VHH binders against o26223. Designs and how they scored, part 62

Target 1, 191 residues: o26223
Amino acid sequence: MKLLWTSQHIKVTVHIDGKVSKMDVLEAIKTRRSIRKYQDREVPEELIDKILDAAMCGPSAVDERPWHFIVVRNREMLEKIPEVHPYGAMVKDAPVAIIVCCDSSLEKIPGFWVQDCSIASQNILLAAHSLGLGAVWTGVYPLEDRVEGIRRLFSIPEHVIPFSVIPLGYPAENPGTRDLFDPDRIHLEKW

## First folded at step 21 (VHH)

Design YD42
Fold by OpenDDE, look of step 21:
Structure YD42 (fold): chain B 191 residues (1-191), chain A 124 residues (1-124)
Amino acid sequence: as target 1 above (191 residues)
Amino acid sequence: QVQLQESGGGLVQPGGSLRLSCAASGFTFSERWMSWVRQAPGEGREWVSGISWSGGWTDYADSVKGRFTIARDNVKNTLYLLMDSLKSDDTAVYYCAKHKYSAFPETQDEFDIWGQGTQVTVSS
């Protein structure tokens, strides 16, 4: 019985009535894709606030919460980001981007900030998706050229490390869903 | 092996033109900002021009502004410097250099790879 995986067009029915259909967490995780094309539509501040709230809900090492977020809506700045991030071309097309940063002065244990900011970044992606937005994680850290490029562009203090740039917008593409489950990556009790 | 190799230098009369090339290898050239730096005899190194990875941003030293044009071909992994209206003061060894950062350099320490240089002599 060949299970015809009918590509169910997840019609993200953006109900006009502002009721963002609540996506359950597993659905959000499984159906999230990187979105690099965006509609010419502004993202409401309310949605950004929800996304940032989610970003701050992740665990961090010894609860250090070292993350800071720069919300970028200025068109000129968005257009500049690709010049300092060679793989950030889509940022210029997004109505908004979030730059996730680490304040090193908030670190309690060195090195765990990468995990902390990763969790925050992933939560941004999941939250965005659950709210009917598309987003993509563009890596900044640990590449020094990008880190310093973003730092100088946004006048980020030396003790603050740019980690990721995440453009967000209403999606103008639908890349479909992927099944990424790999049982060969699961080891029981021992390798 | 990471390498930058300059070419196109030579002897030219004042008012003449030269085109320098810099062939890059051993790194992803298309992702890196690049500059030309020159050193005249008995002088320190002087930044001449810089270009972003895409070529969308360029900048020039005041001494060469309006006369020199920096360009790049990311398919060919080549950096160029078009030099017009050359002056005697442009006489120098010209180096291509890779930026450490995606920004215009503030100091000479912000370059991590240098070419061997090509001699440009402007003399009547």
Scores: ipSAE 0.891, ipTM 0.947, lowest interface PAE 0.4, mean pLDDT 93
Fold by ESMFold2, fold request of step 23:
Structure YD42 (fold): chain B 191 residues (1-191), chain A 124 residues (1-124)
Amino acid sequence: as target 1 above (191 residues)
Amino acid sequence: QVQLQESGGGLVQPGGSLRLSCAASGFTFSERWMSWVRQAPGEGREWVSGISWSGGWTDYADSVKGRFTIARDNVKNTLYLLMDSLKSDDTAVYYCAKHKYSAFPETQDEFDIWGQGTQVTVSS
């Protein structure tokens, strides 16, 4: 990689092969695993900012961008999530969790917010993985008991719908990669 | 066939103690939040106490806080209310109730299964 200077006070980096040096996008998608064990290590705010920037890069129905994110670092709150989310036990051990929400007042086409927030949630998982973090998506919507439990725990207003809870941290496990390609799921021209 | 069956009520003196039990059947008790709700004669229903599915999070009405203890046994599918320092205005029918949501209730419409109730009478 050759450093090019357009003037005495400007530094510009040129990529040799046009690739970003950290992790290829196909590699990130293929190697991301659900991580439920985390190191006792804080996640810097700057990494959370990058992850949420990636979440907001997702497409949305008619560009409605209905998503909101709650960043949870408080230990007492993280420990309460398993009490309202029975399958969220690992959240109490995470240094941070992100709650993906839909603001229904931002919907432009009713009902597509589920796809919109799913895209944002997956981008969180991929961005976390690319930054050396591990994460797992724990489902909230459409289970009414979990939706209401999370809403009340975090004082989320009635027009905002908690969609997912994503604990994340530096991984303390390595489940490895899988080969899940199944050509029987591919249909040419019709079913 | 879903059932909640309370027991352990009775007549006690002021300052006395009582333990209520609620046997649950026909649903997955260990995955549900539960409450005790009481109704005094001629009064509306009053939420008394609630407990999360694991028992790790409990809350109480101000009128009973410090005197009552809610507990559960997820192996026996049983909810308990330990009532200490009983007062005459604790006299009521006590109901075991299953929450609709994994949250402490904001209204009494948030229970979908009720027991038959057990009478607690505090009188000298």
Scores: ipSAE 0.339, ipTM 0.714, lowest interface PAE 3.5, mean pLDDT 90
Fold by OpenDDE, fold request of step 23:
Structure YD42 (fold): chain B 191 residues (1-191), chain A 124 residues (1-124)
Amino acid sequence: as target 1 above (191 residues)
Amino acid sequence: QVQLQESGGGLVQPGGSLRLSCAASGFTFSERWMSWVRQAPGEGREWVSGISWSGGWTDYADSVKGRFTIARDNVKNTLYLLMDSLKSDDTAVYYCAKHKYSAFPETQDEFDIWGQGTQVTVSS
């Protein structure tokens, strides 16, 4: 059993069999940080499966579930992503990335796919964190330069919209904790 | 204002060299792919060369491959085109153009900002 230190100094117990102790949902939400540095360590497929399972558990408008996921492990492709994403430099250092996409043909109500894919993306981040991984949401949509860049790079059809690129790996940084609670953003009954 | 301004054009003899510059302003230059496009007299616009935002990827038209070099300085917000072994057929107005997409252009419509151009004349 190996203890991994997360960016929030959370002790994540990694079992010899690769099982990681899970944290509760509030802990995951509160302690999650964007991780852009990764260990030279492969992410087991089992963890990716769990992450993708979580990604598909979020709500969607009228249950349209428009999301698709491209799991990228190929080093050549990972190294190419930064060229089409100016702020995706960390992707080349990750052992794996998930590209969240929307299949517009699955959309039932126009426009809600952004929310749907956002929820999926956030669930990826939370799940990754709860499993002792680090991840970061690199925005693709709605910036056309990135959308089309990713589209062409991965030969994504026109009706499918790249939404986010999320590199994942075992964290190699500790960004620390943040208190983001702001009571001034809370309004009771009226503005 | 968003602006691209080309410079460095001129008259050169065949076999000569020129360096074109394009000064960018009004947008985040360092995030954008850039290209050079030229237009010869009586002809349409021809893509010449493109470069990724980082400069890590470059591409060239077959007509200029091995002779021209595209480069950029993101600190100076400047795009360059080094033109060696110039030929008469290289005579054109050369335009700097900003890509709409983070990809090499497939069509002429994939540019959203253009410079005014700089004249390059190759003649004996």
Scores: ipSAE 0.898, ipTM 0.951, lowest interface PAE 0.4, mean pLDDT 93
Fold by OpenDDE, fold request of step 23:
Structure YD42 (fold): chain B 191 residues (1-191), chain A 124 residues (1-124)
Amino acid sequence: as target 1 above (191 residues)
Amino acid sequence: QVQLQESGGGLVQPGGSLRLSCAASGFTFSERWMSWVRQAPGEGREWVSGISWSGGWTDYADSVKGRFTIARDNVKNTLYLLMDSLKSDDTAVYYCAKHKYSAFPETQDEFDIWGQGTQVTVSS
């Protein structure tokens, strides 16, 4: 029985009239793309608040919640980020960026903070997408050149580790959706 | 193999000019901040100049500011130092160095790769 997966083109009707249609969680996950081009339009603070709220809703090891967020709107600082992040060119074009950090002093079990901050970062991406924004995860950790570059640029304390830089804005591109399902990566009961 | 190779050094008269080059290989040069560091006879290493990966940011030691220009060609994997108005005090071995961090160095330990150096002698 060949399960014909009919690619139902979920037409994400982005209603232009500011009412972001509530996207269900599966739709958000499946349709999210990295967005590196942004409109010349400010992102309302209310949306950033919602995104940050979502970022803090993820699980963390033993509920350590080690994450901190730097919200960057300053144009000069946004323009400087690419100099310390060679693959962060799009940050200069974004109206806002969120830097996800770990406060190591909050870590209860060593090493899980990477997972915690990853979850937070992903939630930022999903929330942004669900709200009609585009975002991209630019990796900072574990590359020391970028970690220290961002640290010094933003005067981040030594016990706080920059993890990711996520520029956000209204999308100025539509890369489409991808089907990334791979049945060969699924093993039943054993490898 | 990761390598930095300096060239362009030599003997020059005071007031003269030299152009140093540093050829990089074995790593992604275009992603790394770079510096020139010099060491005069009997002295310690002195940071001379630094440049961001893009070349958008440059900085200089006070001793060379206004006389030296750091540049890079990421396509050619080459770092340059243009030295004008050379003085006797500029006599040193000049080293190309790769930064550990995407920042201007605060200490000499912030470099992870060094060239062999090229001799610059400024003498009448």
Scores: ipSAE 0.898, ipTM 0.951, lowest interface PAE 0.4, mean pLDDT 93
Fold by OpenDDE, second read of step 22:
Structure YD42 (fold): chain B 191 residues (1-191), chain A 124 residues (1-124)
Amino acid sequence: as target 1 above (191 residues)
Amino acid sequence: QVQLQESGGGLVQPGGSLRLSCAASGFTFSERWMSWVRQAPGEGREWVSGISWSGGWTDYADSVKGRFTIARDNVKNTLYLLMDSLKSDDTAVYYCAKHKYSAFPETQDEFDIWGQGTQVTVSS
């Protein structure tokens, strides 16, 4: 049974100011930027649900799907995250953050969870962008100080590993787009 | 080389004040939580105070609350302990310690770098 990965063109209809904008997958990938400034505007739960749905659609090693997601809207907790994450200052300004975690008990093959959670995290970023939101990936794993800091702050069990913190919100900045294509990084048939 | 170096200790009378300093090198000081730990003669190590990387969060042992103030200068890579209203029972070697985690320590094993310590003696 050939799993036909039907690249379903997820036409995300984003209502920005009453206008429905459609963004295809390649556009989302190429135009996505890290957003660290957010409007004073709440993110609807419906959008978070769509983002989390996207986060869970990525592949994982032997379909282990080890990810868990903590959705944080509480202002007090959002304001605390920067104290345990030195490069998470923007989290306090976001209306919501998603903490991506790995449940080690769900691993079928050791070590692939990093890739699995990375894919989930990237899907969060792309989905957010396609929906008219801004987000940034703030790395937690593999830095022990941050991992344990987030763990204790959110009372995360020992078998669950905090991987990333992703603040989200309507963007209050436009950093523009970059061309990151580098042909020197492409090797044909041999290094 | 990773190093913590304490200074500012000395002899002071009860009710007096001291300011301890800890110079950090060999690691990114501005990203790490820090603590002061002291050891009195014949006693075990006692956690005194801790501070988050930004300085936004501080905590103190009950024995020093209201008297001691922990602070840091991330530009100078220096940790401070301001000690006011010193008592005889504050007599100890004071150590600067780097946290393993971005959290207040639960055990002594949560420090990975220690200074050599500076002697504080409170006596009339």
Scores: ipSAE 0.886, ipTM 0.945, lowest interface PAE 0.4, mean pLDDT 93
Fold by ESMFold2, fold request of step 23:
Structure YD42 (fold): chain B 191 residues (1-191), chain A 124 residues (1-124)
Amino acid sequence: as target 1 above (191 residues)
Amino acid sequence: QVQLQESGGGLVQPGGSLRLSCAASGFTFSERWMSWVRQAPGEGREWVSGISWSGGWTDYADSVKGRFTIARDNVKNTLYLLMDSLKSDDTAVYYCAKHKYSAFPETQDEFDIWGQGTQVTVSS
């Protein structure tokens, strides 16, 4: 590298794998853990945009793409979620949460929206992890009481079904990785 | 076996106080929203108060705001209604009810388990 007159006053070192380097996809899948403790640190809008872009890249049944996403940053609303969704206790401590919903009017083949929204939800988890964030999937559907509770809290229309609540933030815990490969779950040619 | 059993009703003078209890069994009480609903003689049922599963979110009918307090004890699986400054208009059978949804009710058919009721009579 040739140092110019101006460069002598400013020395810049650029690393190919800087802090914003993206994680390999297999590494992301194997190292992602559910994170339920978050730093008191805001998550930039640009990272949420990247995560939702990734969520929408998921396959869906006959390409129906039935998903909608509600981004929740309001502290009062985040604190109310655990009162209608007891499995979401950690949401009150998160800087942001994403509610994954199905718009039933977008279904092209009935009943596959659960798989579609599950795929989008998993993509959110992987994308968040690859960006240095931690997240956890808290299930709302199919628990009718929680589905309706979330729907009313966020004024979600009757034809739209809240599927999951995913709090996320910069992690304040590190549960470590797990070795979950089990050859007995693999069947060649038949059961 | 799912049960809601109210107790603590009785005869009280105007301006008096009562504490109603509702013992719950046969379901996960600590994960359910609960309400008190009352029925005066010759009238339909009136929602009185509701409480979230943790107790962190409560609401009251306008007719009882400032006089009644709903509470719960998730260790004892018990719902309470503390009634102060009782009026003759509070005379009713008081029912403990489990919500279908984790939300304050919009209609009377949003309760799926009811107790047998406890009579509250306010008269001199």
Scores: ipSAE 0.367, ipTM 0.743, lowest interface PAE 3.3, mean pLDDT 90

Design YD42
Fold by ESMFold2, fold request of step 23:
Structure YD42 (fold): chain B 191 residues (1-191), chain A 124 residues (1-124)
Amino acid sequence: as target 1 above (191 residues)
Amino acid sequence: QVQLQESGGGLVQPGGSLRLSCAASGFTFSERWMSWVRQAPGEGREWVSGISWSGGWTDYADSVKGRFTIARDNVKNTLYLLMDSLKSDDTAVYYCAKHKYSAFPETQDEFDIWGQGTQVTVSS
């Protein structure tokens, strides 16, 4: 965060669609869709705080918790991300994006940070959905061109690895639900 | 077979203009950052200008700002350098180069494919 806060806070419960969001966890998992179209509507800081709190609740290898997050609201910066990420065009239309990063100096077991940051990224998607927001995971790691591009754009140090960019906002599309269960992918006792 | 082929060089009077072209093949040009790099006689290579994959973000060496314009055509897989107000100091071989990363370069090692170059000579 580049902003400084006073010690004074007014806690406000944000009502989405006139109700506090209360979604069953299985429902959230099954109904979350990648959302790439957003309303021209700001996302309150309070919702971002809840989403990042959820991101940090994920398990990590040997409790290493290697993740860091960059919250991007600046229009100029959001518009530059697609120049580094050819398939990230929707980012320029999002009111906010979260960059999930790994601080490699926090690794306790080599190479598991990818799983750790994947878990944090998925938690961001689910938390956003439960709060009435839409989001999509745009891949950065392991593509060297994107990793270095994002690193230089946001002045991320060499030992920190940008993993994903997640634009989010109030959805301006409704793709519907999917039935993806495939019993042929389930193997009992052996392959 | 990856190739970069420059063209459009030549002999020009001071104050004149040239347009350089670089035809790309063998890779997805529309997804890659590109640069022009030049080398004057007896000197090392100097980065001239770079451009993002979409063309929406460009940058220039101080020595050419305001005089040169980089552009690209992702349909024709072609990179351009429009050179105006040419000076004798612009005399060099001009190379088209593909970036390793989606970023403006900090060192020459950040290019993985080079063209053969085209000579630009600015002489009275």
Scores: ipSAE 0.386, ipTM 0.751, lowest interface PAE 3.3, mean pLDDT 90

Design YD43
Fold by OpenDDE, second read of step 22:
Structure YD43 (fold): chain B 191 residues (1-191), chain A 124 residues (1-124)
Amino acid sequence: as target 1 above (191 residues)
Amino acid sequence: QVQLQESGGGLVQPGGSLRLSCAASGFTFSEKWMSWVRQAPGEGREWVSGISWSGGWTDYADSVKGRFTIARDNVKNTLYLLMDSLKSDDTAVYYCAKHIYSAFPETQDEFDIWGQGTQVTVSS
């Protein structure tokens, strides 16, 4: 896939109430919510490119970068994803989904790919939100049933492991923000 | 008790049609993929068709594509196989099988529950 947008600097612009606004990284993190309802509106390729660029900017163990991304826009395929992913019902309503995968042949140290793909997935969510889109992380790995379902559905090679399915679209809901800070989860020097 | 029970088999002429049914009990039918598998005399078991939870995903062996239709009624806990344009080569015992995983099977080991089968004979 040739990226339509290549930039050294990601300019984050979001439309709020018809106005263009910038969203900083802390704001993106703090205000991000899982979005499961989407408008009947297409997502421009430019935004997907930016999101994927962000996805590939995360760290990985010994810089192994084991991730691959399947961009799904085909309506038939989007409609079929819920058939192998019971918690992916919203995927059929999204204009696009990104499937994050790990190529195990790229691993330098076994097992860290889960963290690598998690970072990539989170970056997708944050980037999407920063760009005015809604998204949700639907877990595939480590549930064998889902992994195999997605693998077969998209003819993913055996050495490649589907990790997450992330539907994206312009949000048709606003769940609001949450304060999730919990000081009881912070331990100083020792448990 | 977990059980699958096939019915609807019989003797038909070439070009004829049959509808097989499989009644499921003892498990949450709507949460499982299902398949039809057949075994001809003297041959091994052959996967025929599979269907996802809601029926949104279906697939068929090349040998039956365009002739057979798999369907399910999750309210009735019943799996169906509509067989049209039957051929002599379709003669077999047809089994209903429950998937272990939500994916089309690559091996017979991906089924954990089987029915007793129903005989389909296509002969002039």
Scores: ipSAE 0.000, ipTM 0.270, lowest interface PAE 11.8, mean pLDDT 88

